# Ledger of designs, part 8: miniprotein binders against f4hyd7r31to219

Target 1, 189 residues: f4hyd7r31to219
Amino acid sequence: DKIRLSAKRDAKEDEGEELPTELNTINSAGGFLVVSPDKLSVKYTNTNLHGHDVGVVQANKPAPIKCLTYYFEIFVKDSGIKGQIAIGFTKESFKMRRQPGWEVNSCGYHGDDGYLYRGQGKGEPFGPKFTKDDAVGGGINYASQEFFFTKNGTIVGKIPKDIRGHLFPTVAVHSQNEEVLVNFGKKKF
Below, E stands for the ipSAE of ESMFold2; O stands for the ipSAE of OpenDDE; V2 stands for 0.75 times the mean of E and O plus 0.25 times the DockQ between their complexes.

## First folded at step 3 (miniprotein)

Design h1 (at its last look DockQ between E and O 0.01; V2 from the best seeds 0.00; counts 0 for: pae E 15.4 > 1.5, pTM E .750 < .8, placed apart)
Fold by ESMFold2, look of step 4:
Structure h1 (fold): chain B 189 residues (1-189), chain A 82 residues (1-82)
Amino acid sequence: as target 1 above (189 residues)
Amino acid sequence: DEWERIKRQLEELYRRAQELLKQAEDLGLSEEVKELIELTLWLMQRAYYAYKNGDYETAKELIRYAHELLQRARELIERERS
């Protein structure tokens, strides 16, 4: 009781933020990916495999800032030809033909090498590779000001969150037939 | 002053969260209750680091969220005891 001296929840509710619930189909790159009708899965459909032809999609809302920890998962349904699937966080203006972490002010954990990319050149060793049938998570820990990532429910790495402003949960597919399902928390992790 | 007020608030909140976690463990309450309390404890540790590093806005926000989480944990404990 002494922990809370004011019960002004009505004012706090007006300060709340909407949560990510689905993939944003308005700003997705055309011709490189298809987002499912329920907006919870994405597949790379392009046969032209060039490095800057990445199928990148952001969530419909940024990660909320007024929560303690934000977390979402992908499930790798198909690792495709090259396994170049990524999970991460990006600013709203992120270039939609680039993997998360290839540009400044973004970060991404990449399945084909297990590296973390955070806009500082080449990737850095970070965690295990991930592939078909893996569940991979990305999160923000506001207590520690870190990005963290998981594989199959286990934290595989953390890095300092040194990107300010609103960040969007982001997934990427980059080779033929790569396909992921996205869970923004409507299903238990 | 504000430094000492924030520190006292963190210490009290941390103590209460630890008490609730012990209660949840002793009573065998659901994993949801334990996870909420553990998240609260994680948050309080990092609120202390934000406070120690002079980031008072982050520390105050984390303390606000900690009160919310602890309240939710108390409500869940009451439901499970009923």
Scores: ipSAE 0.000, ipTM 0.135, lowest interface PAE 15.4, mean pLDDT 76
Fold by ESMFold2-Fast, scan of step 3:
Structure h1 (fold): chain B 189 residues (1-189), chain A 82 residues (1-82)
Amino acid sequence: as target 1 above (189 residues)
Amino acid sequence: DEWERIKRQLEELYRRAQELLKQAEDLGLSEEVKELIELTLWLMQRAYYAYKNGDYETAKELIRYAHELLQRARELIERERS
């Protein structure tokens, strides 16, 4: 889609800021998620019978702010037991045990309900649910000051970007065997 | 309606926890206070998920624990300010 292509070109052409290229293992939730050696996939693994801890990981760099649009995608390789996968944006100081959009100054699109979470401790109807084999994207349109999300190449919704400063592409997995692949633009969207 | 009642409880508790977190940050209160409020917010996330899954008994129990933790945070704030 034209919007997706524009977002990719803008991010790639930005020479003023380092771009997200991989997942950040330094500040990710440990002990119950595994990041691949290439740092482009994450899988929820928890051996505790009573564990329901969320696995959250941010990109290694914030989305650039000196561009017209920014965009990244995930591919849902496995939706696990509950399909509680989320994609979105968080501040660097975001706690790595909460889904994007749960806390103030974060935004997330959640696969299990298709709802948007905007830091209000609740979700609101937004788009379709997403699951295994779906490609889901998160983006920032700086010209219009909007977050937007996509599913399989189609924009599913837009909201005002009411969060200022550096925002990190963020992915969450929350049930056994959930696994996603992340694309920061090296591969075609 | 149990669905609406639990939803209102979650919204009110989230609001109170965020207000308390801002108070703790504005007053430069201890990391213990901040961690306790952060644990409360984590617990509320689990309560919200139980609520969404129709597990109202678990949601109510987690909401009760969240209230207890938030009350402990308030008491700790009062002690640190005294």
Scores: ipSAE 0.081, ipTM 0.572, lowest interface PAE 6.3, mean pLDDT 78
Fold by OpenDDE base, look of step 4:
Structure h1 (fold): chain B 189 residues (1-189), chain A 82 residues (1-82)
Amino acid sequence: as target 1 above (189 residues)
Amino acid sequence: DEWERIKRQLEELYRRAQELLKQAEDLGLSEEVKELIELTLWLMQRAYYAYKNGDYETAKELIRYAHELLQRARELIERERS
């Protein structure tokens, strides 16, 4: 609750920065995921034929940098077959067939293991697993230079913000029928 | 297909690692078992990336090492149950 309230206050459109508002359908990995018409949900519809058939999608805009804290949240509507859902932050140049945190200059909190990935290929123990009906958030605290993640409104962990430049809110789905709703702040967190 | 073979090996390793993780959680995980499973999951991920980058030899080596660590984690769980 306090974090969601703080994140909403700090994610004011400061005069001149465009906030993330919807999912970027233009750069989405074609064929592995379906983005809803409202661009606020993602579903993995394909059979996971290859381990690289990750349905990853970024927000339409990077996280604002002229705020103290940025935050966005996903709601897991369906965990699908494997629950390999990830939330995190990636650069604009991120390869759209990877989970966040699998590539250098990305980070992600993954639902199937509860681990944090930071591009070193190693998942680190971080938080609980998350599945269907969980709300999971990702945020940037610019004052502390940390990434933080939440489950059901509670901070599960923090890490140093080692990634430079603009970062995009990123969600990934990887197994059949995984479906998430994204909240960029338009809905009450 | 070598890709499908490696993929199946990684999926099986992942399943086994998750099963061991659950068993260890249910037993009150030793930190050692947890660390071995975590390291296994890491090696699997690295193997997957090595394979995608065309480094098949590194991928095979990492998969082999992941199997060794999973076996060690299983043996530790069995000892903690006894």
Scores: ipSAE 0.006, ipTM 0.188, lowest interface PAE 12.1, mean pLDDT 81
ESMFold2 (binder alone), look of step 4: mean pLDDT 78; pTM 0.724

Design h2
Fold by ESMFold2-Fast, scan of step 3:
Order: C-alpha cells, then structure tokens, then sequence
Structure h2 (fold): chain B 189 residues (1-189), chain A 82 residues (1-82)
C-alpha cells in the first residue's frame, strides 16, 4: 500500500535518520548522463562516446533501515531508442557503468524485458515490460526481508532480500534519449 | 540451438570474469588488470543485450571481443605474479 509506505517513511524521517531526497550528482557519469538542476530526473545523452555505456545514478542517501517499509518511484518520461531503463537497489560501491542487478550485491527490474536481475550477469522472467508514461516503483519490506517492485500502482513481484547492509535506490538509463523522473516521496505516490 | 549456446557462453564468461575480478582485488593486482576485467564485463553486458534482442551476429562478435580482453587480463596477471 503506497499511502502506508509514505506514512512509514515520513515517521522515520522525523526520528532523524536521513532519507533519500535527490540523485547523487557526485557519481554522475560526466560524458553521457545529465542530471536535472533539481536532481530528480536523469537523461541519457551520449556526446563523447559510442552509445553503449550505461548511465547509472544512485540516490544521495541509502534507504532507511529503521522502518517497516521503504519505497521510491520513477516515471518514465521518455523510453528512448531501446527502452533499457532499470530501477533497483545497489551498494555504495556499485559499478557505475552497469544496470542494477547485473553485478553481485544489486537487484534491478528492467523495462526492456520485464526481467529481474539479481547479480548473476543475467535476468529471469519477472513482470511486464515498462515504457513511456509508466510509473515504476522499487521497495524494501524489512519485516519480511523482501524486495518488491510495482508498475502503475500494482505490485508485480516480490523476492527475498539477500543483500545485507545499506542499499541505495538506483536508476539506470542505457540508450539515447531515455529520461526518467524520480520521486522519493516529496510528491505523493 | 544457437541462442542457448550463446546464453551458456555468456554465463560461463560472466562467472570467469567475476572470479578473476575477485582474485585481482584480493591479491592487490594492478589497475590495468582490473580495467581489462571490467572491460570484459561491460562487453558481456552488451552481448547479453544483443542476445535478448535476437541479434546473434552482434552477440557473437561482442563475445569474441570479451574473450580477447579476458585473455589479456589472464596474461597480465601471470606477468604481475611472476
């Protein structure tokens, strides 16, 4: 339940644990990724390299751990040429040239195939594909120790959370003109 | 099946590259070794994307290139450990 997820996050924020509020521009990939001035959207624009590199951006803070549930959302403003948009969670040390879930200690739901990636260098069938105008969410249920993902307000799947420690909300774009808006809860889900 | 063969090649390469990357980190090997392994992993992601899109000619070419980088990494590791 999205309303309940927002309420739990707001209560946790009041307790002093800092929550993700914007994208981390320090880890932006200079030559092929542009983060908006408000740090809440990212667009793939590759002017210096061939159009092969993945643009990966983490939130500025990890998901809080002293709450029952954490949730964030993206809105796909433009699916670009290939629609290779991904949403998920990664450790701070994540490789910034790979989609979430492709490397160990990461998890990602990918729009081009609808597959879930759990750090094994491959995806597995999971949910529907997602594209332009879809709202897609990623969450952690700490009580059950599960990752979950949503599409347009509906949970598409849940899996065991087998990654320990702090995890950062992560978004990836991988083809020309892909653009997503990120909502960390300042706007209602 | 050509697609199943390519998938198995990608899975095998991924495991070998991750194993070498861990060895490079554990043994404190050079940034050059790490770069070659990272390049291998990047090419493998591209090959997997080509594979998913049904572009097997591109997938095969990227797998071939990935093998070459992985071989260079192995050779450099042997030189640095010597």
Amino acid sequence: as target 1 above (189 residues)
Amino acid sequence: DEWERIKRQLEELYRRAQELLKQAEDLGLSEEVKYLIERTLWLMQLAYEAYKNGDYETAKELIREAHEYLQLARELIERERS
Scores: ipSAE 0.005, ipTM 0.447, lowest interface PAE 10.0, mean pLDDT 78

Design h3
Fold by ESMFold2-Fast, scan of step 3:
Structure h3 (fold): chain B 189 residues (1-189), chain A 82 residues (1-82)
Amino acid sequence: as target 1 above (189 residues)
Amino acid sequence: DEWERIKELLEWLYRRAQYLLKQAEDLGLSEEVKRLIEETLRLMQEAYEAYKNGDYETAKELILRAHYTLLRARELIERERS
């Protein structure tokens, strides 16, 4: 059997994956957002008078693939002026000027409309809106090959995971004073 | 497809369980740790048989159970090392 043979061949080696622990301040943070010193909080601080001035930040590592489920969460500390906060997953090459889910190879749940964006330049009805004091999660179920999202501990929806390769937990803020705290699992969900 | 993904998860979990079992033996960890890892391997074999028989729902349930059994083993290893 192939499973047994593969297991025996690799059993002597450590196959550990590095987990997301903090936000990437080097390649993801732009002039429209500020990441906290602990790299677990992001705030939009520009006036945002331009339609495409989206502040997008990825985790420092991709979601691990050697697990049954991956999950991370944000807490909306301040929904700002427009509440245009988004949570989701993107490839490393994602354009850091668009909310997750706008372009192909990305997926995002957006707070201002409650819609899901699957890389088609438009959203579709999905779940409730989310705002200040909400805890919102994004996850991958690798066994079923699904993305799922949660609001305050309840699953709001699931969709097929049609994106291959490594995916980075991603958060976006798009209006003045929007601020979120990110939990990659060091604190209990 | 789903079939290939289940196979990949089974292979990964099986390799990890065997590695931890050998590590537990080499480090002289408790029999409780060894039993949990051995139970994980047993559940993985049952999952593989279900998968081979086309019973994907049973395979998924057994994989999930194996995963949580292995997590308990990891927690106990961490506690015994500390």
Scores: ipSAE 0.000, ipTM 0.213, lowest interface PAE 12.4, mean pLDDT 71

Design h4
Fold by ESMFold2-Fast, scan of step 3:
Structure h4 (fold): chain B 189 residues (1-189), chain A 82 residues (1-82)
Amino acid sequence: as target 1 above (189 residues)
Amino acid sequence: DEWERIKEQLLELYWRARELLYQAEDLGLSEEVERLIYETLRLMLEAYEAYKNGDYETAKELIRRAHETLQRARELIERERS
């Protein structure tokens, strides 16, 4: 299935809400990732590589609710050593030490296994793996109350939106050299 | 024109329902409030499907019912906050 998504909201939608435009630069105490000066790229920087240090970053604003569908995308510039890149949605209170979907109040699509994680500390088979040069998207269809994910413009799956409250676009990197560019709609999807 | 007005009504009602749902969740309001808001969203989805199929009479009726459930949610919220 192909969803036609608008990167720009119409005039009525634009006036009501601030949109995600960049990544929130607040990092964990350990400093496992670096956000670029334009706040649209994130790279894993942990040199210890002892396996449980994850770099997680949220958008600066929650997904807007004054639209029928919200969508954002990442471009995988480098999949690093393990390809443990994840995209999804988390609540503001989400602990920034786990990939989206690992803990309650989060949902994430993971590149290394192609699995969907829904707050249970484990994943379920979902879609294809994703890696370097893939464009991967996360979205919310508010009319149907579904999360959906895409790979290179094609929907890979849809699931019920079972998380309450405002949700933040979220990206995670978890192995050396993983690097993604985030698109919140300034460029066409 | 009527097609454009139906689309406007759907979008406006949708924004109101979403705002109210997030307020209800943030304030920890009752399951009854959430049920009414989810019913509003369901009616909205059905109205949008009717609209896509060119069934404007059904779309208008479903929009009318969605306004009713949203109004009931608003009234219940007012009672719970009082």
Scores: ipSAE 0.000, ipTM 0.316, lowest interface PAE 12.1, mean pLDDT 73

Design j1
Fold by ESMFold2-Fast, scan of step 3:
Structure j1 (fold): chain B 189 residues (1-189), chain A 81 residues (1-81)
Amino acid sequence: as target 1 above (189 residues)
Amino acid sequence: SKRIVIEITGMSPELMAWIIRRAIYRARELGIKEIEIRVRGDEELIERAELIAYRLAEEYGYEVEVRRDGDTVVIRIRIPE
């Protein structure tokens, strides 16, 4: 078996699989976030604050499945007013209106409470909160069938991967001035 | 014979150690006797990966072999019978 511990930023095939290299601007939540020209950072923007307005964006490709491990990372440049940043995985069919983990068939680690969300209602205590200047990662261990999350290079927790099929790295921002940089493997983790 | 191959292009020491521990656990469950770690990157990353592999091999009591090929280092951990 082959284990890939980081995603590549180029368009190289991994045994027939393209790797995530940038954020997908086509299916992002229009009007609630802005993606940078290099498609590697996202900032919350909304002229009218509504309680349910979440800026959600997926990677341009799903995590590869022909490997034992996949990993990607975000750097929190600004935690904004509420610090409601989330990282995780969603299916292509995910409705870009909720943070990852809120809806069924998604999983997310949330910065404001440090909780894990598995699409089963309110989040569960999981790890520390994360904020400005933290590097936070999301990963899939296909060998053990687990999702795992990291904060500043330390594993904060892992859970069973009970979602089948292709999963897209996903990032969410939910309050004014929240901004994250995404690393799919071109820079060191 | 079967082996587990790990490719590292960048990550923290803690994450690297965790992934290698998981690979060792999985290899033992499957009766796999060799784990190969391929590290590509700068000298700092290569040095940290090698150190982590040696420390984990000592902790588990396993043999470690290292080979360098350009900007890639190949580390093999052998799980005894």
Scores: ipSAE 0.000, ipTM 0.178, lowest interface PAE 16.4, mean pLDDT 71

Design j2
Fold by ESMFold2-Fast, scan of step 3:
Structure j2 (fold): chain B 189 residues (1-189), chain A 81 residues (1-81)
Amino acid sequence: as target 1 above (189 residues)
Amino acid sequence: SKRIVIEITGMSPEEMEYIIAWAILRARELGIKEIEIRVRGDEELILRAEYIAERLAEEYGYEVEVRRDGDTVVIRIRIPE
């Protein structure tokens, strides 16, 4: 029926959610990527010729849910050999061996094809490819229940957020020398 | 009909945005389409509440009704399908 909430300033003033601030080095694909000491950049380092050796890393915290919109960006410092960089959102239980959006309960925008992957094992045409020197963003509009992605300050597209629960900002690199810097909001977007 | 009612008093504008966002998320999770937010506070808090209401209507397509009476504003939100 009715759910009533009351909030008073004098009762408690610091009840915000913890925000993503850096990459999670504990839950990453070891051996396929290196995270910088400041935990804000990632580089692919695998030298083996295996098509499924994806370097995937999540943020240290899920995207907050008590906000109207959440947003983070990557800057593509080096697109490597194949330019197979991806940005998106995954659940904590994501297997960290595939790009975001390839498996169920994930969503990702991929640089090499410009396609959107929605957890169906395939991509759909979505937006432009992205490469070296591009700034690419991933966001959640909680009010509208949409994922959205940006390239160089322009919205590429929006799609329904049909994944429930907490979602982690996620970045993937998949070929030698791919390197991205991640901005969780300490630097102005 | 099912609805969420929120009473906000004496919090910062930023804290209010968190509570409003939480209410929208909660409503959508529960299939509740009506939210009523009652805000009492200073001019800054009231103006931020009105701004949030305007953004929800213009940017997100929600049906929003805003009524102000002195230091109190009531915002009624209907979330579309």
Scores: ipSAE 0.010, ipTM 0.419, lowest interface PAE 9.8, mean pLDDT 77

Design j3
Fold by ESMFold2-Fast, scan of step 3:
Structure j3 (fold): chain B 189 residues (1-189), chain A 81 residues (1-81)
Amino acid sequence: as target 1 above (189 residues)
Amino acid sequence: SKRIVIEITGMSPEEMERYIRLAIERARELGIKEIEIRVRGDELLIEWAERIAEYLAEEYGYEVEVRRDGDTVVIRIRIPE
């Protein structure tokens, strides 16, 4: 597959975009997760006694649209009790109580089943499951209009990007002790 | 064959080096074996891009091919296994 990168611009310039650098604690829903002081790590803190108690957090900025590709990664530090970790993209208006992909205008790759969710309330077989010590990535190829996902440096799948407008890198945790580190590009992928 | 294509216009040499280095690292992580760098600009920008790509490829031990077409240069870096 083809991945295109455009030259980055200063965010203060006429066509510049600010890049995602950290997790957005202000727009996160509920007390089901704790974000680290550097805002690059998230841990599920609630005892999961209810199937709907999802901890969801978006990046502080949308993926840039003035580039030909965007990519970010998570590292699964702890898969918790159920391994219900998800990575993907959502619009700012996303319902922050569901994993990415459950609602329209979202897309997510889920670790517990390896399925892709595309806003239809159900998943489709897609790639392998992922768990503790896996590095999992989510990307947008704007040239081909595709979402793509990776596991440990290998592309696991691609899907047409049906969602227009600004999309936020999104991570979800859904069971006790799930913990994820997020890399927006400041560290080596 | 999978490849990464990057487009460069108005960048400093330091910015170009960081951007190309990040592209190489992403290619390695994604299992992509080719990086194509497209540079458009004046002769100075093109010369800087060629030197930086060659420098990084030498540091990593990768093959580099360069092709010019008017105000655009295409640089390909091939990553072995």
Scores: ipSAE 0.000, ipTM 0.148, lowest interface PAE 20.1, mean pLDDT 70

Design j4
Fold by ESMFold2-Fast, scan of step 3:
Structure j4 (fold): chain B 189 residues (1-189), chain A 81 residues (1-81)
Amino acid sequence: as target 1 above (189 residues)
Amino acid sequence: SKRIYIWITGMSPEEMERIIREAIERARELGIKEILIYVRGDEELIRRAEEIARRLAEEYGYEVEVRRDGDTVFIEIRIPE
């Protein structure tokens, strides 16, 4: 039955997961950041410097759920004037007005204080600060149901993954000249 | 996914073995023929990950290929039909 065979093939293709490959420019707004033409770097840009103007960008796809672990990394090319760079995970519905971890259903590791933010509008001491020339990673261990973060290849900490559903790799910049390169696994970590 | 992806960084050997075994069993259950393991870390972590992957591939009768690109090692386990 050729019709059944075609439908079965298409159904198997629909069950596949696409991986994050680049930053999502379609939903970017506010003029607070610029994504490079290759969609793998982001720089804070805002001529009207007001303290709450955060540049937030998500990956083009969520972290895959049909895998045992997921990991992505950023390289801090420039820490800008305040070093307020953040890395983490957010749901598609995340308001792009705050760094990852400030709002419910998000988690973020922040460079300026080294704190972990778990969606409660405040951070808790977690690990070291990070700055220019640091490589910082965010990951999910689905087997243990944990988020984990790294600095220069070393685990900073692990926490329970208390957020369900699809989560998007997320990066934030918040002061002039902050610039980050993103690695989704297409180059060396 | 047609391929199972694993990212290994900062893990103990016990964690690495557990995760790789789980990936093999899940691939078998779902009819997935390829497992790609990304390993990032120091030389000790890379060496242990490669050892564990090769041993497990041999245990199951699967093919394994290893490729290095700077500080990242790519280990591919292929399940025969």
Scores: ipSAE 0.006, ipTM 0.412, lowest interface PAE 9.4, mean pLDDT 75

Design m2
Fold by ESMFold2-Fast, scan of step 3:
Structure m2 (fold): chain B 189 residues (1-189), chain A 80 residues (1-80)
Amino acid sequence: as target 1 above (189 residues)
Amino acid sequence: SPAEEARRALDEALRYLYEAARLALQGDYQRVIELTREAIRRATEALRIAEETGDRELAAEARRIIDLATWLMAAAYLES
């Protein structure tokens, strides 16, 4: 009974939360990626000829926390030279030059190795690699307190959500010609 | 100097590309198309000179600018 009342209260608060609708362009045009005019796709650029630079961009709003599940998806239009595309979640304070999951308080699924990164500075085997023409998703199950990731509509894996507070959908590109489209739910998943 | 001409053309292409990206954020897609066309023209000139002089790094930089400008131009056409 109490659980049902809490769920109803959380659902009402969720109605007041602003949802992610597009990519945050304020700090993402920093020379390592270009965001499209519709703010729903990114392409890697590096004018400094330096292979160490990662292009990272967050959604304009955090994932809602007063709901049962949150989900967003990317479509890999081009995997570029190295296929170093990543999808995941980061806190607002995340430094916009590391892939999601590399630093503490972040989580990311990486395409080039298929590994999961959980803020440990290293990856662990998780799922398949992903590349051109794959649809890859990142989600949060608040009921079970798990992050989950998908590839082409199938869950790849789940892990405990050990990061508290607001989390921003995050996408990273790290080699020339990498290009992804982002879907925050306006288009069918 | 061919090298100085190529560098100048590439710097001009970058200026057009950055301005186009800024205008894209404002939804001015007609101007985005105009500026990306100019970026492609200037970067293509730089690429020609870089290929003639064997400057692999400058050629790679020019190709990246052409690719980015072409992608941005295509996106602007779809939005317009």
Scores: ipSAE 0.000, ipTM 0.165, lowest interface PAE 17.6, mean pLDDT 74

Design m3
Fold by ESMFold2-Fast, scan of step 3:
Parts: C-alpha cells; structure tokens; sequence
Structure m3 (fold): chain B 189 residues (1-189), chain A 80 residues (1-80)
C-alpha cells in the first residue's frame, strides 16, 4: 500500500517538541562513516573493516511523541561492496557499534537480507531486499503502537512498537562505499 | 561556521581519496600520489577544526581518511 507520511503535529505540540532535521555528528565514537556538510548524507569509510565495525548515526532529535505518526526516509545512493544498509530506531543510549535492531531496545529493516531485527541479535523475514536507487522509510504509528517500514512509497510491513521512551531515527552503513541520503521531511516523500 | 568548514574539508578529502582509489586501479600512480597528498591536507585541516569544536565523529572520520590516504600513497610510491 502506497502511503503519504509526514511528521505532522498539533499546534499545541509544535510549541514544545523539536523535529529531527539532520544527522548528529557530536557525542559519538568511531570513524566508520563521513557525514556531508549539510548533515543529510553519510558514507562508509574504514581502513580496518571487521564484522562489528558498523557505521551508525542518529538524527539530531528524537522522533516526536506528541503526534499520531512519524516518518523519515533514506535514498540509497550507493550500496557499496555488501549492501549492508539499515534504517530504524534506537534509544539515545545506543552504543553506536551495531546496526539498528541488533541490540535490545532497537528496531531495524536491513537491505542486504530484507529482514527485520528487533533487538535479539537475529533477523526474521520481513520484506524485500533494498539497494541502489531505492527509497526506504521508517515510521512510527503512535495510535496503533506500531513500527512500519516502506520501500519506494509502499508499506512492506508493520510490527508492534514494544520500545518505550524517546527513539532516534537511525541509519547504518557497514561496507566500503555505502552511501545514503536522509530526508527528514524538508523534501516531499 | 567552523563545523561546516571542517565537514566540507573532510567531504572534499573523501572525494579526492575516492578518485585516487579509481586511478590506482588504472595504474596511474603519479596522480594517485598527487590526490592522496591533497586528501591528507584537507583531512588534516578538518581534524584540527573538529578537535577545536569537539566534534568527535568528524575527528575520528578525519583520522581514518588520513590513515587510508597515507596507506594508498605509500603503495603508489612502491609501485611507481
């Protein structure tokens, strides 16, 4: 099902809640990715690639909670050597060393297998793989308490949102040359 | 801002390094040396600014690019 999503909020909530606008380059460790000057794209680079040397970056603000739905999107500019791109949500305390969904209290949709990861160190079949030139989205429906993911404007799946508290839009790249552009809503989805 | 200048310098360093990697595959080691030198200069400037502004991810990324460019430059010298 094709969907139209945005981070719309009530007028009352607009007064107290800031939206994600860019990627956060501060309060992070590791050097496995380079963020563009506009902080809206990320590329993987690492001289000593290992299985756990994942490049992870969070948005600068958590997804708003005083709204019915939140959504953000990535565009896969380059799938790199292995296509190990992931999109999802993590808590502020996420250790930035694993793809979203690998660690407890996180959720991620992974491009190389099309699987959903729900914080159990394993994935489960979920949707199609995604690669170069795909637009992939992650969202939260607060009314139904569900995470959902999209590929090229179509919902690929929904799952219960069993994580409480503030959640940060999160993107991961894990092999040489992987590059994604992030859209937090300034451009039409 | 200094942070935007550092990010721009690092992004430019990455683009020089990517071009150097392509030229290395083609055996054009003289241009590899030239581009990796430029990548190191730009990344070093980015590192200096990142350390001054406390941008830890940018500083770490700059160090990785400097290391990668230095290794590629050493290889180019050996092969040239």
Amino acid sequence: as target 1 above (189 residues)
Amino acid sequence: SPALEAARALWEALRYLEEAERLAEQGDYQRVIELTREAIRRATEALRIAEETGDRLLAAAARYIIDLATRLMARAYRES
Scores: ipSAE 0.000, ipTM 0.393, lowest interface PAE 13.2, mean pLDDT 79

Design m4
Fold by ESMFold2-Fast, scan of step 3:
Structure m4 (fold): chain B 189 residues (1-189), chain A 80 residues (1-80)
Amino acid sequence: as target 1 above (189 residues)
Amino acid sequence: SPAEEARRALDEARRYLEEAERLAEQGDYQRVIELTLEAIYRAAEALLIAEETGDRELALEAARIIWEALRLMARAYRES
């Protein structure tokens, strides 16, 4: 009945598609982040800092489409110096070294401003800011064709899903010491 | 290679700018702003690689695309 339990159940019952289980290290930007050995946490560690250097990493598989809903979550271990953590969805072809939502065919909820970015090069007021010790989620409701985001177990907002095709859970870190843990459903939400 | 990466970024920037010009003719100024921003970011990537490799022709081409994208974006803001 709870959105998190329903989303996790739906994902587990999708026998026709492989589910996201870990972060894809091949898609991580060189020199900007380190992914843990279990591929479930990421930390920003850029030694040659430039303002445009964003550490972006996608899940190893796209969100399943043959289900009612999909959901994944991050836990903010450390918000770093700027708190520019983002969670969202991108297409496989995402090549730009920018946070999810800046590029067309992407969507992201950003912690430093609480804004939603939908590939229009600008953010819109959306939800609260998020920081250290917050659990933040991103989801897709396929029945209603909506993206939704959560903070600490509460839905903060919903928006129309106007991106077609397979979408990859995506996380971004953008300042020194930003660190997040990712939960794709192996642990209860 | 850096040269191939710069070429790809420049080609992508050019494609975004051309699509933005097309959408401007249709009056879709919100998407024009979106695509001109993409063109600027791709061209900036090419410009940074040109700086590191000393490729002045590539740098000038990237700068031209950035300038044209900024002009189109300014027009889109005025018309939106």
Scores: ipSAE 0.000, ipTM 0.115, lowest interface PAE 17.7, mean pLDDT 75

